Miniprotein binders against tRNA-splicing endonuclease (endA). Designs and how they scored, part 24

Target 1, 353 residues: tRNA-splicing endonuclease (endA), of Methanosarcina mazei (q8pzi1)
Amino acid sequence: MNLLKTQLKGDRVLAGKEAVAELYKTGYFGRPKDDGLELSLVEAAYLQSRGKLDIELEGKLLGFRAFFEQASLRQQNFELKYIVYKDLKERGYYVQPSAADFRVYPRGSHPGKSAAKIFVHVLSERQPLSVKLLQESVASAENVHKQFILAVVDEESDLTFYEIKSASPKGEMPEPFPAVKADATFLEDRVIAWDAEASGALYSRGFYGKMLDPERLQLSLVESLYLFSRGVIVVRDRKGKIFSFDEFVEKASEIEGSFLRKYSAYKALRDSGHVVKTGFKFGTHFRVYRKVESIEKIPHSEYLVNVIPEDYEFRLPVMSGAVRLANSVRKRMLFAVEKGEEVEYLDIGRVKM

## First folded at step 10 (miniprotein)

Design gC7 (from g0 with Y36W W40A L43Y L44M R47F M63F)
Fold by ESMFold2-Fast, scan of step 10:
Structure gC7 (fold): chain B 353 residues (1-353), chain A 81 residues (1-81)
Amino acid sequence: as target 1 above (353 residues)
Amino acid sequence: SPEVQEEIQKLLKEIQDLAKRAQEMGDPRAARLVQWLARAIKYMLEFLLETGDELLLELAKQFIKRLEQRVKQLEQQAEEG
């Protein structure tokens, strides 16, 4: 029966001193200010829906619908923020509104016990997401040792949470390629290695390419450039001329528009001790294995990798689809962001709150 | 490509059939999963139509293949109980 009287003013709801004891000290709602309590619009809407307070505007009592409509006029994305706030509160979390939408305290923690460990950013699934801005937001959260979570609200008001973090994947392969030499020719859209013993070693020990027959190995263009740049293969054109690195890149780029970006990521993953399989078996650029012992017993890949430029802009349904595909096959989804010579990884996973 | 548009329409129909089959098994959790994946694939195909991104078509085909396998497994389990 202890219904508190409050007043809507601007983008906040103001309550008297009694609200500090009844809402702030018991549930950490709002912020004490002057002789009373200042509530955010999402907190006020939630508390009103629970029958904890009345909200007035210029002497007129507002029902839930009237207040919700007023709040929507006063705060950008209020409806999306309310959906997320209500969901988190109903899951039992302590949640504080902030400049980054919400700070969340995990179960077993609250504002009086420790600092918040989770930043939640609220987005509509229709909103484009710059990978550059996303990386900046993730880095900012990581610099203060907090998790960065996207709360994506779809057109049916269904909510999905994604954890986004930077990654530095490391494999366990002892050597990125075998110590052999092979002569090879650039043909149409691929490279063929001709030496039977070297081809066998590249395939069975390095897990490169695909055997065309017992004597010949077919290599993808990214595999070929990687092996060529390490002196493992010598790549010639049809006239017997040896390619330079730049000549190979130029010719490969005529066949595949994003060749250099894909090569940069392939090289980085191989150099970090992974087996990398090319081709679009799972609709991604690469399947990545931490360790492979035998060609007859290839384990499940650990990562699916898509290579994107640093100016890439995510459509959230596409991002969600890629993450869901990886989850459906029990793999992690990495986006390799190409920045010239450097490759940075963004690990995006769906999480349960 | 008119051929790609025809393929997209065929894929959309396959997704709808898979979602219906999951619902007819009477498992709400399976139906929800299939519906969610069907929606994600639909948005990928719509984005493909807007942008011409061929990688999304291959990604959508892989999702559909996985959904087919899951629905078939669920149908086999339903036959046993």
Scores: ipSAE 0.000, ipTM 0.288, lowest interface PAE 13.5, mean pLDDT 80

Design gC8 (from g0 with Y36F L37I W40T L44F M63Y)
Fold by ESMFold2-Fast, scan of step 10:
Structure gC8 (fold): chain B 353 residues (1-353), chain A 81 residues (1-81)
Amino acid sequence: as target 1 above (353 residues)
Amino acid sequence: SPEVQEEIQKLLKEIQDLAKRAQEMGDPRAARLVQFIARTIKLFLERLLETGDELLLELAKQYIKRLEQRVKQLEQQAEEG
């Protein structure tokens, strides 16, 4: 047969100068090196499956199965990378394998026409995903103005693609603190504000809490600390003693797991001009509005927000479930990563390639 | 008034000093709480400077005194543990 002869060596497949003309100049496979062409293992497997080349190891011709088994021994996650590479090639993309995973050219483009615009990272759905490593990868892609896409391979070899980007959400609400003051009482697991005028302003202008009646406003614990920390409310216990901030945080933390972490995200979102409400209906910590003009004309929220610690490791089915839920209610899924004084955001959405 | 502004600036310096002392603690969880409370009081004082609300100034002094007591207790525990 008139197939290109190649040699498996290390984690590469080496071809002669004829392969440069037949594979690189026509299809942008491999990298020219010395007098020949150097192919990655996924490129070689794909080309072998299409009848474009033969692969030898130490003088022995390898069939597809034998080569695939050798490649799996020579490269971590070779099977997952091959599944993703083949899928992208079958969709008509030009793809450059890299040490990280893949660089992908825009649809309808190729290496001779434009730069790669997409970084694709490949994972099994069973692999834990460190938030710290994810943020580093996203930042690296964004620093060179490329999209970061996560390609998740499930147990049945089905693919789901997620676009992950850093976010710096900006709201359009003016002042978060209406020019009012109210006495409030910490009762069991909630805070009640007692002044009718102040309660009305906090509810209708600040979009805090829920009116129990025309004179009384119920506030969540995160809303309460936010307002208390700015002197908008003064919080007392049942005996009339004023709380200090540390006493409030300690009591709230006994009632709500991860209270301080949730509060840091709540505060950051409010400080950046958002209206923030409970996400309980959607199974998230918060739902977030960029702008609310009237309590009678509340728009749909833009983001659902889950707050996670800096050392969090995603379980991919949980991440997938959260993204699917947000999409089902026409909202974006935002993960707020709490880093002490700072909160950083990851916007995760499912994409079609 | 200028007298109230000077008092608030003095209190801002006190909370900055308390936050620095927290950074030197051997208990990361306790240090994190103290740093959070110090930042919260700082924002409270900055709000007072913006609004001129003198009624909250006495509350601010009480909150700082409470934080100072907590920092002193934590420093004593670090010296003894």
Scores: ipSAE 0.434, ipTM 0.808, lowest interface PAE 2.6, mean pLDDT 87

Design gC9 (from g0 with L33F Y36L W40A L44W M63I)
Fold by ESMFold2-Fast, scan of step 10:
Structure gC9 (fold): chain B 353 residues (1-353), chain A 81 residues (1-81)
Amino acid sequence: as target 1 above (353 residues)
Amino acid sequence: SPEVQEEIQKLLKEIQDLAKRAQEMGDPRAARFVQLLARAIKLWLERLLETGDELLLELAKQIIKRLEQRVKQLEQQAEEG
């Protein structure tokens, strides 16, 4: 193959008219501009590595190393973007570099056939990721019907891809419990319900708590507040005083970190028709079931749920660990983002490109 | 805090011990499951140690306790088969 002569200018590599026929019309590299072709630095590096073009700077021909060093000086995170770009190209994808990293065409498609369907954002594993900015990016991709993917590059230049999407989970559990007032007591760090009939119904029909014996049901603090707020239980302290909602929140918050935030998510999931189990069995705040018909045959839970504040910053190895944990038990990892009275959900999964 | 860092180091050692015990199990499927959980938790604890994110420390402690219980159950099953 013949080498095309190009010129490095700013953060772009400029090629003549011949490059439109040889690179754009054949492989959809660059973008036609004026009477030539404008290549991004990552495209130019990739094409240079394949022997497709020569790159000059101020009349001097640059070898691959010299060009790579120049590109690194001209574009922040060039090295990470190049690693991801090269990987995607070697997998056979058509990729359009953009200011927000990459737009990618699904397998079997290209720019001449349809619009790009995948948005890829490139991050170092050391870079913190604001959940607010992540939600904005996901929403922007979803508004134009694109899949949002994070490409995380570690210190060894290994890549891991994560798909992130908004979620609106809906369960199939039947109508709310009738108002039945069972007596319960707040004891140290837990709530115990004392009425055998009500306890049995809460456990076997509502899938709340854990039976300690035939007469006593142990409820988690979030379960207790939910049932109390619905008028299903009346909770007393050790001296017989009935709690108000605010008094219960205050006491529970002294015992359990981020109690009110976890409660908001618990309430939202229950109100949307799910069975929600607490107790950190799989290393998350909740396990969530779309439908449960019998306490003796509880099905596989659909989601593991972690509750985070809207100002949370992901550390990428922590996010990776949570996703790997969910995958290891064949569940999806859902992050419930608490925004006061509202809860929004992010579904994060590892994907292979 | 120094106290939190000491707890994290102790939990990291516990995870390493659990992963080793899982590797010694006769059931490859059960061993793989425990190893995957141990690796995931280890990454969380290593990140907590580096970043000082104490919000996940209590969660990590509870997960490790449950993982230890599961490993003991699987070891007992292996002894019984």
Scores: ipSAE 0.000, ipTM 0.170, lowest interface PAE 20.9, mean pLDDT 80

Design gD0 (from g0 with Y36L W40Y L43E L59F)
Fold by ESMFold2-Fast, scan of step 10:
Structure gD0 (fold): chain B 353 residues (1-353), chain A 81 residues (1-81)
Amino acid sequence: as target 1 above (353 residues)
Amino acid sequence: SPEVQEEIQKLLKEIQDLAKRAQEMGDPRAARLVQLLARYIKELLERLLETGDELLLEFAKQMIKRLEQRVKQLEQQAEEG
């Protein structure tokens, strides 16, 4: 094929007038400028590998290796970006370099036909991922109605794509609170409710706790604080003294790590109409149901939920493991990001490109 | 403790056995599901070796028991089809 002559200058590769017709109008590579074409480093490397252009630096012709090494010095994470760019191009996508690494056009479309619909952010599996920066990136994409995708490159240069969305899950459960208050006692590391009628209603209609026998309900600490804060139960110590909210939080925090953070997420999910149960059997904090009609026939939960602080940094293999587990049991993986009294959710799922 | 490390090694061996049994079923979909779950449990056990959290060990054992039940169910379905 005829090779186009180009020049490496800064973080761009400059091509002449003929490249506009041969690369831009036919394949939407680069951007026209003045009477020529500007190519990004990843576009130039891809086109060079396909035998479409020659790249010179200060009058010297660069082979693929020499150009790749120069590009790596001129652009952060060039190697990872090239791997992702090449993969997407080989799948038939039109791809434009951007501040979010890449803007991708949907399959069967191109720049002349529609707007880009996907932002792709490229990172190594060994790179920590700040949840705060991730939330800002997702929000930026959503503000312009684009999908946000992470392209994770592993140590063998294999790619996995994850779609990340903000979520505002809403359940369909009615308020199941009984008309009378249940009396309860804090016993070591758990709470026991003693009123048979109220306990039965909390269990069978609210799906709280576990019945120890027909008259007694065992509640988790987060369930207990939630019901106490809504005036449904009164929690006493062994001497009969009623706990205040702060006294309960203090004692529960001594027993359970990150209690208040988990409670904030539990409260937010319950307040939005969900049934919330322990996720320990899946290695998560909670499993969450949009609607449960009967204790005799509990459906599959929709979400697994891990609660994380705002300053959390994902280790990508751990994130990947959690997403794989959720998928294997046909659930979605939600991360509940605790911001004081507010909770925000990230829905993370693996996608095929 | 050396006893806990020995127990974790036994659990890792159980996961390898379950993954091998999944491969022997001849169903690529079933094998993939079991292998994904086995990898997640392995990652959990490796975290346990780092943290020493005995409570997580109990949950890992329960996950392995459920994975074994799932493998037995898949093996039974393979024999019937």
Scores: ipSAE 0.000, ipTM 0.136, lowest interface PAE 22.3, mean pLDDT 81

Design gD1 (from g0 with Y36F W40I L43Y M63W)
Fold by ESMFold2-Fast, scan of step 10:
Structure gD1 (fold): chain B 353 residues (1-353), chain A 81 residues (1-81)
Amino acid sequence: as target 1 above (353 residues)
Amino acid sequence: SPEVQEEIQKLLKEIQDLAKRAQEMGDPRAARLVQFLARIIKYLLERLLETGDELLLELAKQWIKRLEQRVKQLEQQAEEG
């Protein structure tokens, strides 16, 4: 039990050449630099807590509390990063500090055996998370074939890990709509299609809407605009005037918040071969099915989908609540990011490390 | 709106009632579960007050129903054994 003498300088702890043999070559702590070892503040705090380091600042020996306080002044979010680092080390992972917070090696591996496979980004649950910055971070990880993990620390210092990945969901439905045409009317907050044969086909083969009776199909506003834009239905007002796309969007937007954004996501999902159901059954904008063969044998939906704008900022408790709700009903949570006519997806799931 | 504020207060009372039922069971596991779920609901309601986002109200209602069902299940398990 030999304590290594080290010095706190800036946002790092400097150790001599003996630390290379005792810490780096044995446990892959720090980074060799010149004839010594450079430790990050989280590594130094962890090693000090294990009785491996004496840390001095300007000739003064620092106890653990004094060092922790100094580290907190020198590194933004040091306390959160330490909580995450300690947790991962206690789980047996090899962890290297990085610009993205941490690079983590998979179980049974280490820096000398293979490349790190996991990037971990640390956030307080109270910090807003820009979806644009999140997508950039996820893309950067995926470009180098690494998993992106978000580590969220709550006010009780409890830790939850989320895997975030880009998704390009593909359904298995052969056609997004049957080859039918129907007249429809915009009534109050919904659209009613009147033709029995077309309504039956849209419901039983396309899995659109809900039958009010054998001759009438009730469609949600996003379903209606999708079918209308494809020439499958002709939507009229009560006076018989046919809606234009813009007129429909204007009227629907008066009734339903964020209508056009929801429509963009609905359209993208249908065009990619999915059956999409609307409503608040699970507190999300959509339930999404990869394949439905029969209206009498509808499987469980694969995804719950929330649509968000490109400039959205996640509040982490809201994100956590949505993900946990999806998990409680055995579904995956997708966030559909609306970028004008394009939609990108983030698949967010809770993971155990 | 005043209507949304009234609904939020109603939901907060439902959470308090469920927390009381969990405490009455004398089971630390049940109390911890109720506290965890109540915290998620409170964050949703807090954000609803900040943003006016009615979807957060519906999410909170869904979580309260889930919490209510879980407390009821735990009460039934305690009675059985």
Scores: ipSAE 0.000, ipTM 0.164, lowest interface PAE 21.4, mean pLDDT 81

Design gD2 (from g0 with Y36F W40N L43W L44F)
Fold by ESMFold2-Fast, scan of step 10:
Structure gD2 (fold): chain B 353 residues (1-353), chain A 81 residues (1-81)
Amino acid sequence: as target 1 above (353 residues)
Amino acid sequence: SPEVQEEIQKLLKEIQDLAKRAQEMGDPRAARLVQFLARNIKWFLERLLETGDELLLELAKQMIKRLEQRVKQLEQQAEEG
């Protein structure tokens, strides 16, 4: 009938021995320490809001508002962390506060039954997110075999959860190049291949470009450089001079922003056995297919891909928009992070908790 | 590109119109949220002007569409509830 008495001390709330039996043994709140129970500020706020304990500061009893104000002074981002903690607890999860914000047990599990399998990192929608920091956090979680989730709090205190994984996509295309040679011309902002037989083979067997008419194939600049670098096409200027690799890159970079970065990702995806389509359909750089058997029976693409530099900083609405777009067409959203000569991938999806 | 710059100016006007509609609802929380989202979309359009990154333009268009849907939802909620 009586509420547990606790004391606010630093960034912790301290409870006596009786709290171990009433809060830790039953609900896994806090950590037993020095014959008592040590609660985090978010745990104490949640339990106080449910009428399970009283909190004192130097002999003075604190109401919920007074405690919340004190907690906000004592812990950075306390309000955001509390919003996320309360939401997860109300969904029935067992949650442990940690240095990386929260460790969460999967549905149907608890601390006494298995290890926590989920790391949750809390962010305001206003906070920029470094892709480098994000990759480090994801790698850290994956190294200990845990799922990494971002909990994003908007200005209305609405929550959105994103699962982020590293990815190493592998396609099933048996041969990326048809055994043909094509002569092509760089025209303004595009490349056109003129040989009907070679153009047909590139389109129908390699799934490159778009047929401009029955005899001519239009290639994007990244497709053209890829095919040129493998000796499948010869690209000439309007006067018939053959481009070198460097000359092509220079000209393409003048026309298309971030050309080399997009090319690196295009090349990596093609080299790993995928069919890659260009042209911002669905608002992304690429649509990626694991296997395409026939131009008449093109399946749904498996991934939408956006290419970003390694020093990129997400605005969370950008991440949200890209993920929502992919979800609306039942595809996975990959961010291809260009790092010098190599490309690394982040698979980002919205999840229900 | 002059065409891209003209499209960006059109999108900036759409964002301003959506922010005004939110202000006219008389709900300070809704107005603040719409203004926050509008500022973020404006940031993407400004980066597009600096970098020429077409991805930012397409993402900005999608975000504006989402913002329009949210403003409509808030307007319906204000009128009917």
Scores: ipSAE 0.000, ipTM 0.130, lowest interface PAE 21.8, mean pLDDT 81

Design gD3 (from g0 with L43A E46Y R47K)
Fold by ESMFold2-Fast, scan of step 10:
Parts: structure tokens; C-alpha cells; sequence
Structure gD3 (fold): chain B 353 residues (1-353), chain A 81 residues (1-81)
């Protein structure tokens, strides 16, 4: 068949009225404007690669390579956007280019039948990703009831898709557990509780710490501060002096540089009804349980949690690694963004389109 | 045309001034980002001289306006930090 003639102008490709019938009404490519059709650069490249149109610049016919080079100059990250656009089209999606990269329609629907349900943002694996900008993008998508997906392009042009959503995790642990009071001592880099009855209750009912032996409970520093701040334990030094809250924070911070940040997240998760344990064996700060009924019947944890500051910039390989690890053990990866006493959560998971 | 060439030279000078302001920020990362974007816009303007694409001129102007806004924002953040 005869190919449609189009003209490259700025950051768009212009086609005549015949293109509305052949490209827009059949495949929802471009935007009708006046008597013609405006195509984005990624749409034009895709259609040119399929033999659907010719592209001219100032009377000169451009081959695919020449057009691709022109498009790369005219649109930042064109190469990455084209790779993602082509992949989504080959999967059978209807895709509309936008200022936020792409809007994607659900399977079995198209522009004109329903609204787009997915916003796709395109990134190179080498680009740092600001947590602040990410939270703003996610909130923007959620405010219009759309999913937010990152499409990460690696050096081999392979694609990985991640769904990112805000989270407000809520556990089902009863509060308060029976009031207990335990005497405890700060030893080296840990806290040991000595009262057998209270230690047993903290371990078996509250799921705090680890029994060092049948008579003694070993508590992490974040667990200790949480219990101390609630009057459940009294923490003394080796000479019997009781710690103040500030004195405990100071000593704990000397041992653990990110102590206060981790504590903020630990406190928030416990206050929302979760059991929280170390995530060390998974390479995360915490592993989190929605409900634990018995020490003898501990389920698999639902979440792995990494605590990050609000000015954090993700390195995408690190984010990818954390998400892959969580998925491999059938858990969700949660990033707790520390904002002073407040904590906000991002749930990041790998998805297949 | 001579008028378009004069406009392009004016835009190239504007980009050069933005790049200089970036060097004066004292933040090497922010300076590098602005320098990178400035180089890319300059390449676009040189391509415009080669092709004569009128819409590419408008695209370049829009990009320079966004770069100026970003430089002003970074300067404000530097003053606040």
C-alpha cells in the first residue's frame, strides 16, 4: 500500500486528513487537530518502523535512523521512551504519550471507551530517583485514581516495570497487652531484661526480643526505647543509674548511626498494630507482621521495611535488588520515609504488564 | 533567514549566561546538571541553523525558559540552605 506522507515539525510529526482515518480511527494514534493528525515522536517512529508512514524534514525524506537521531535531539530521553512505547504496543496496549511520559489503557479498552488507568514514567537504570519527586508523582496519579508505574530501562534495553503506591499499613495486634514492668540493664550494645514473668510476657505475648535463656530476654535498642518510653521497662546502666530518654537516645545513637530514624519507623509500625522484628537476614531494617497469635505459630512476615530520609535519592539497582529480594521470599517491599516524628510509606513491587 | 539567525545568536548568549550563573552557585552537582542541559539546548540550536525548522526554534525557546526557571529555583535553594 501507499505510505502516508508526514512532516517533522519541532517535537511532533504532522499528517494530513487521510491519517485520521488510517491511524487514529483504527489504532488511536496521535491527536486530530484541524483537518489533520498530530503524532508524537515515539508514535511516528513506531509507525515508521511498521511501514505505515514516511517522514519528511524540509522536503527531505528521513529513513528510520535519520528520524530517530532527529527525535533524540528534539525530545529528552527519546530513546528510552521509544523502547518503552514499542514494548507496550507489542504487548497490545493502547498508549497515549503525555508530559508524564505515557498514559496506558486497560486491556480490552481504548481511548474513547474508558479513561487511561496507568501512568508510566520512564527512567534509565543509571538515573537517581528523588524520593520527594517520586512521592509527588505517586500522589498526583493517586489523586486521579490511576496506578503509577516506573519503567526502568537497563543498558541492554531490557525493561522492568515497578508499581509504586502510597501505603498506610495497619496491623491486627491487640493493644494494650497486659501491663508489665521489667527491670533492664544496658550492656555493651544491647539491653537485657531480668524479671522472668515480665520478660516471658514481653516475648510470648508482645513478641519483643529474643530469649537469651529461659530467665533472660535480650532486646534490641529500638525495642528497648519503645518499651522504655511506655514505662514497660526501666533501663539502668551497670552501676544501677536509671537512663533518661535523652541519655538512652544519646548512647544508642553512638552504637547505631541511624538509630533515631529507625526508631521513628519502628514506633510507627508498632503503634499501627504490627509485630516488628529485625530484617537483617533479608538485608532490610525490619520484617513486619500484621498479626501473630502465638510464638509457636509465627506466620511468614508480610513486609520488609527499609527506612530512608526524606531527601533520599534511590539508586535504581539498589531499589531493584530490594524489591527482587522481597519478591523471592513472598513479601512486599515497603520504604518508610522518615519526616521527623512522622513516617510515610511507599510500597514498591515488580509487575508484569 | 537573517532574522532567525539573529534570534538564534541571542538564544545562544542567553544559554551561556545561564551556564555562568550555574558555575557561581557553588554546588557542583547542580552546576553539572545545568551545564549538561545547556549543552543539549545548544546542540538543538545548531541543528536548527542546519535544518531551518521554525518549530524547533519555539521548542528551544520553551526549553531555555524551563532551564531559566530551574536555575532560579536552584539559586533560591542555595540561599535557603
Amino acid sequence: as target 1 above (353 residues)
Amino acid sequence: SPEVQEEIQKLLKEIQDLAKRAQEMGDPRAARLVQYLARWIKALLYKLLETGDELLLELAKQMIKRLEQRVKQLEQQAEEG
Scores: ipSAE 0.000, ipTM 0.162, lowest interface PAE 23.6, mean pLDDT 82

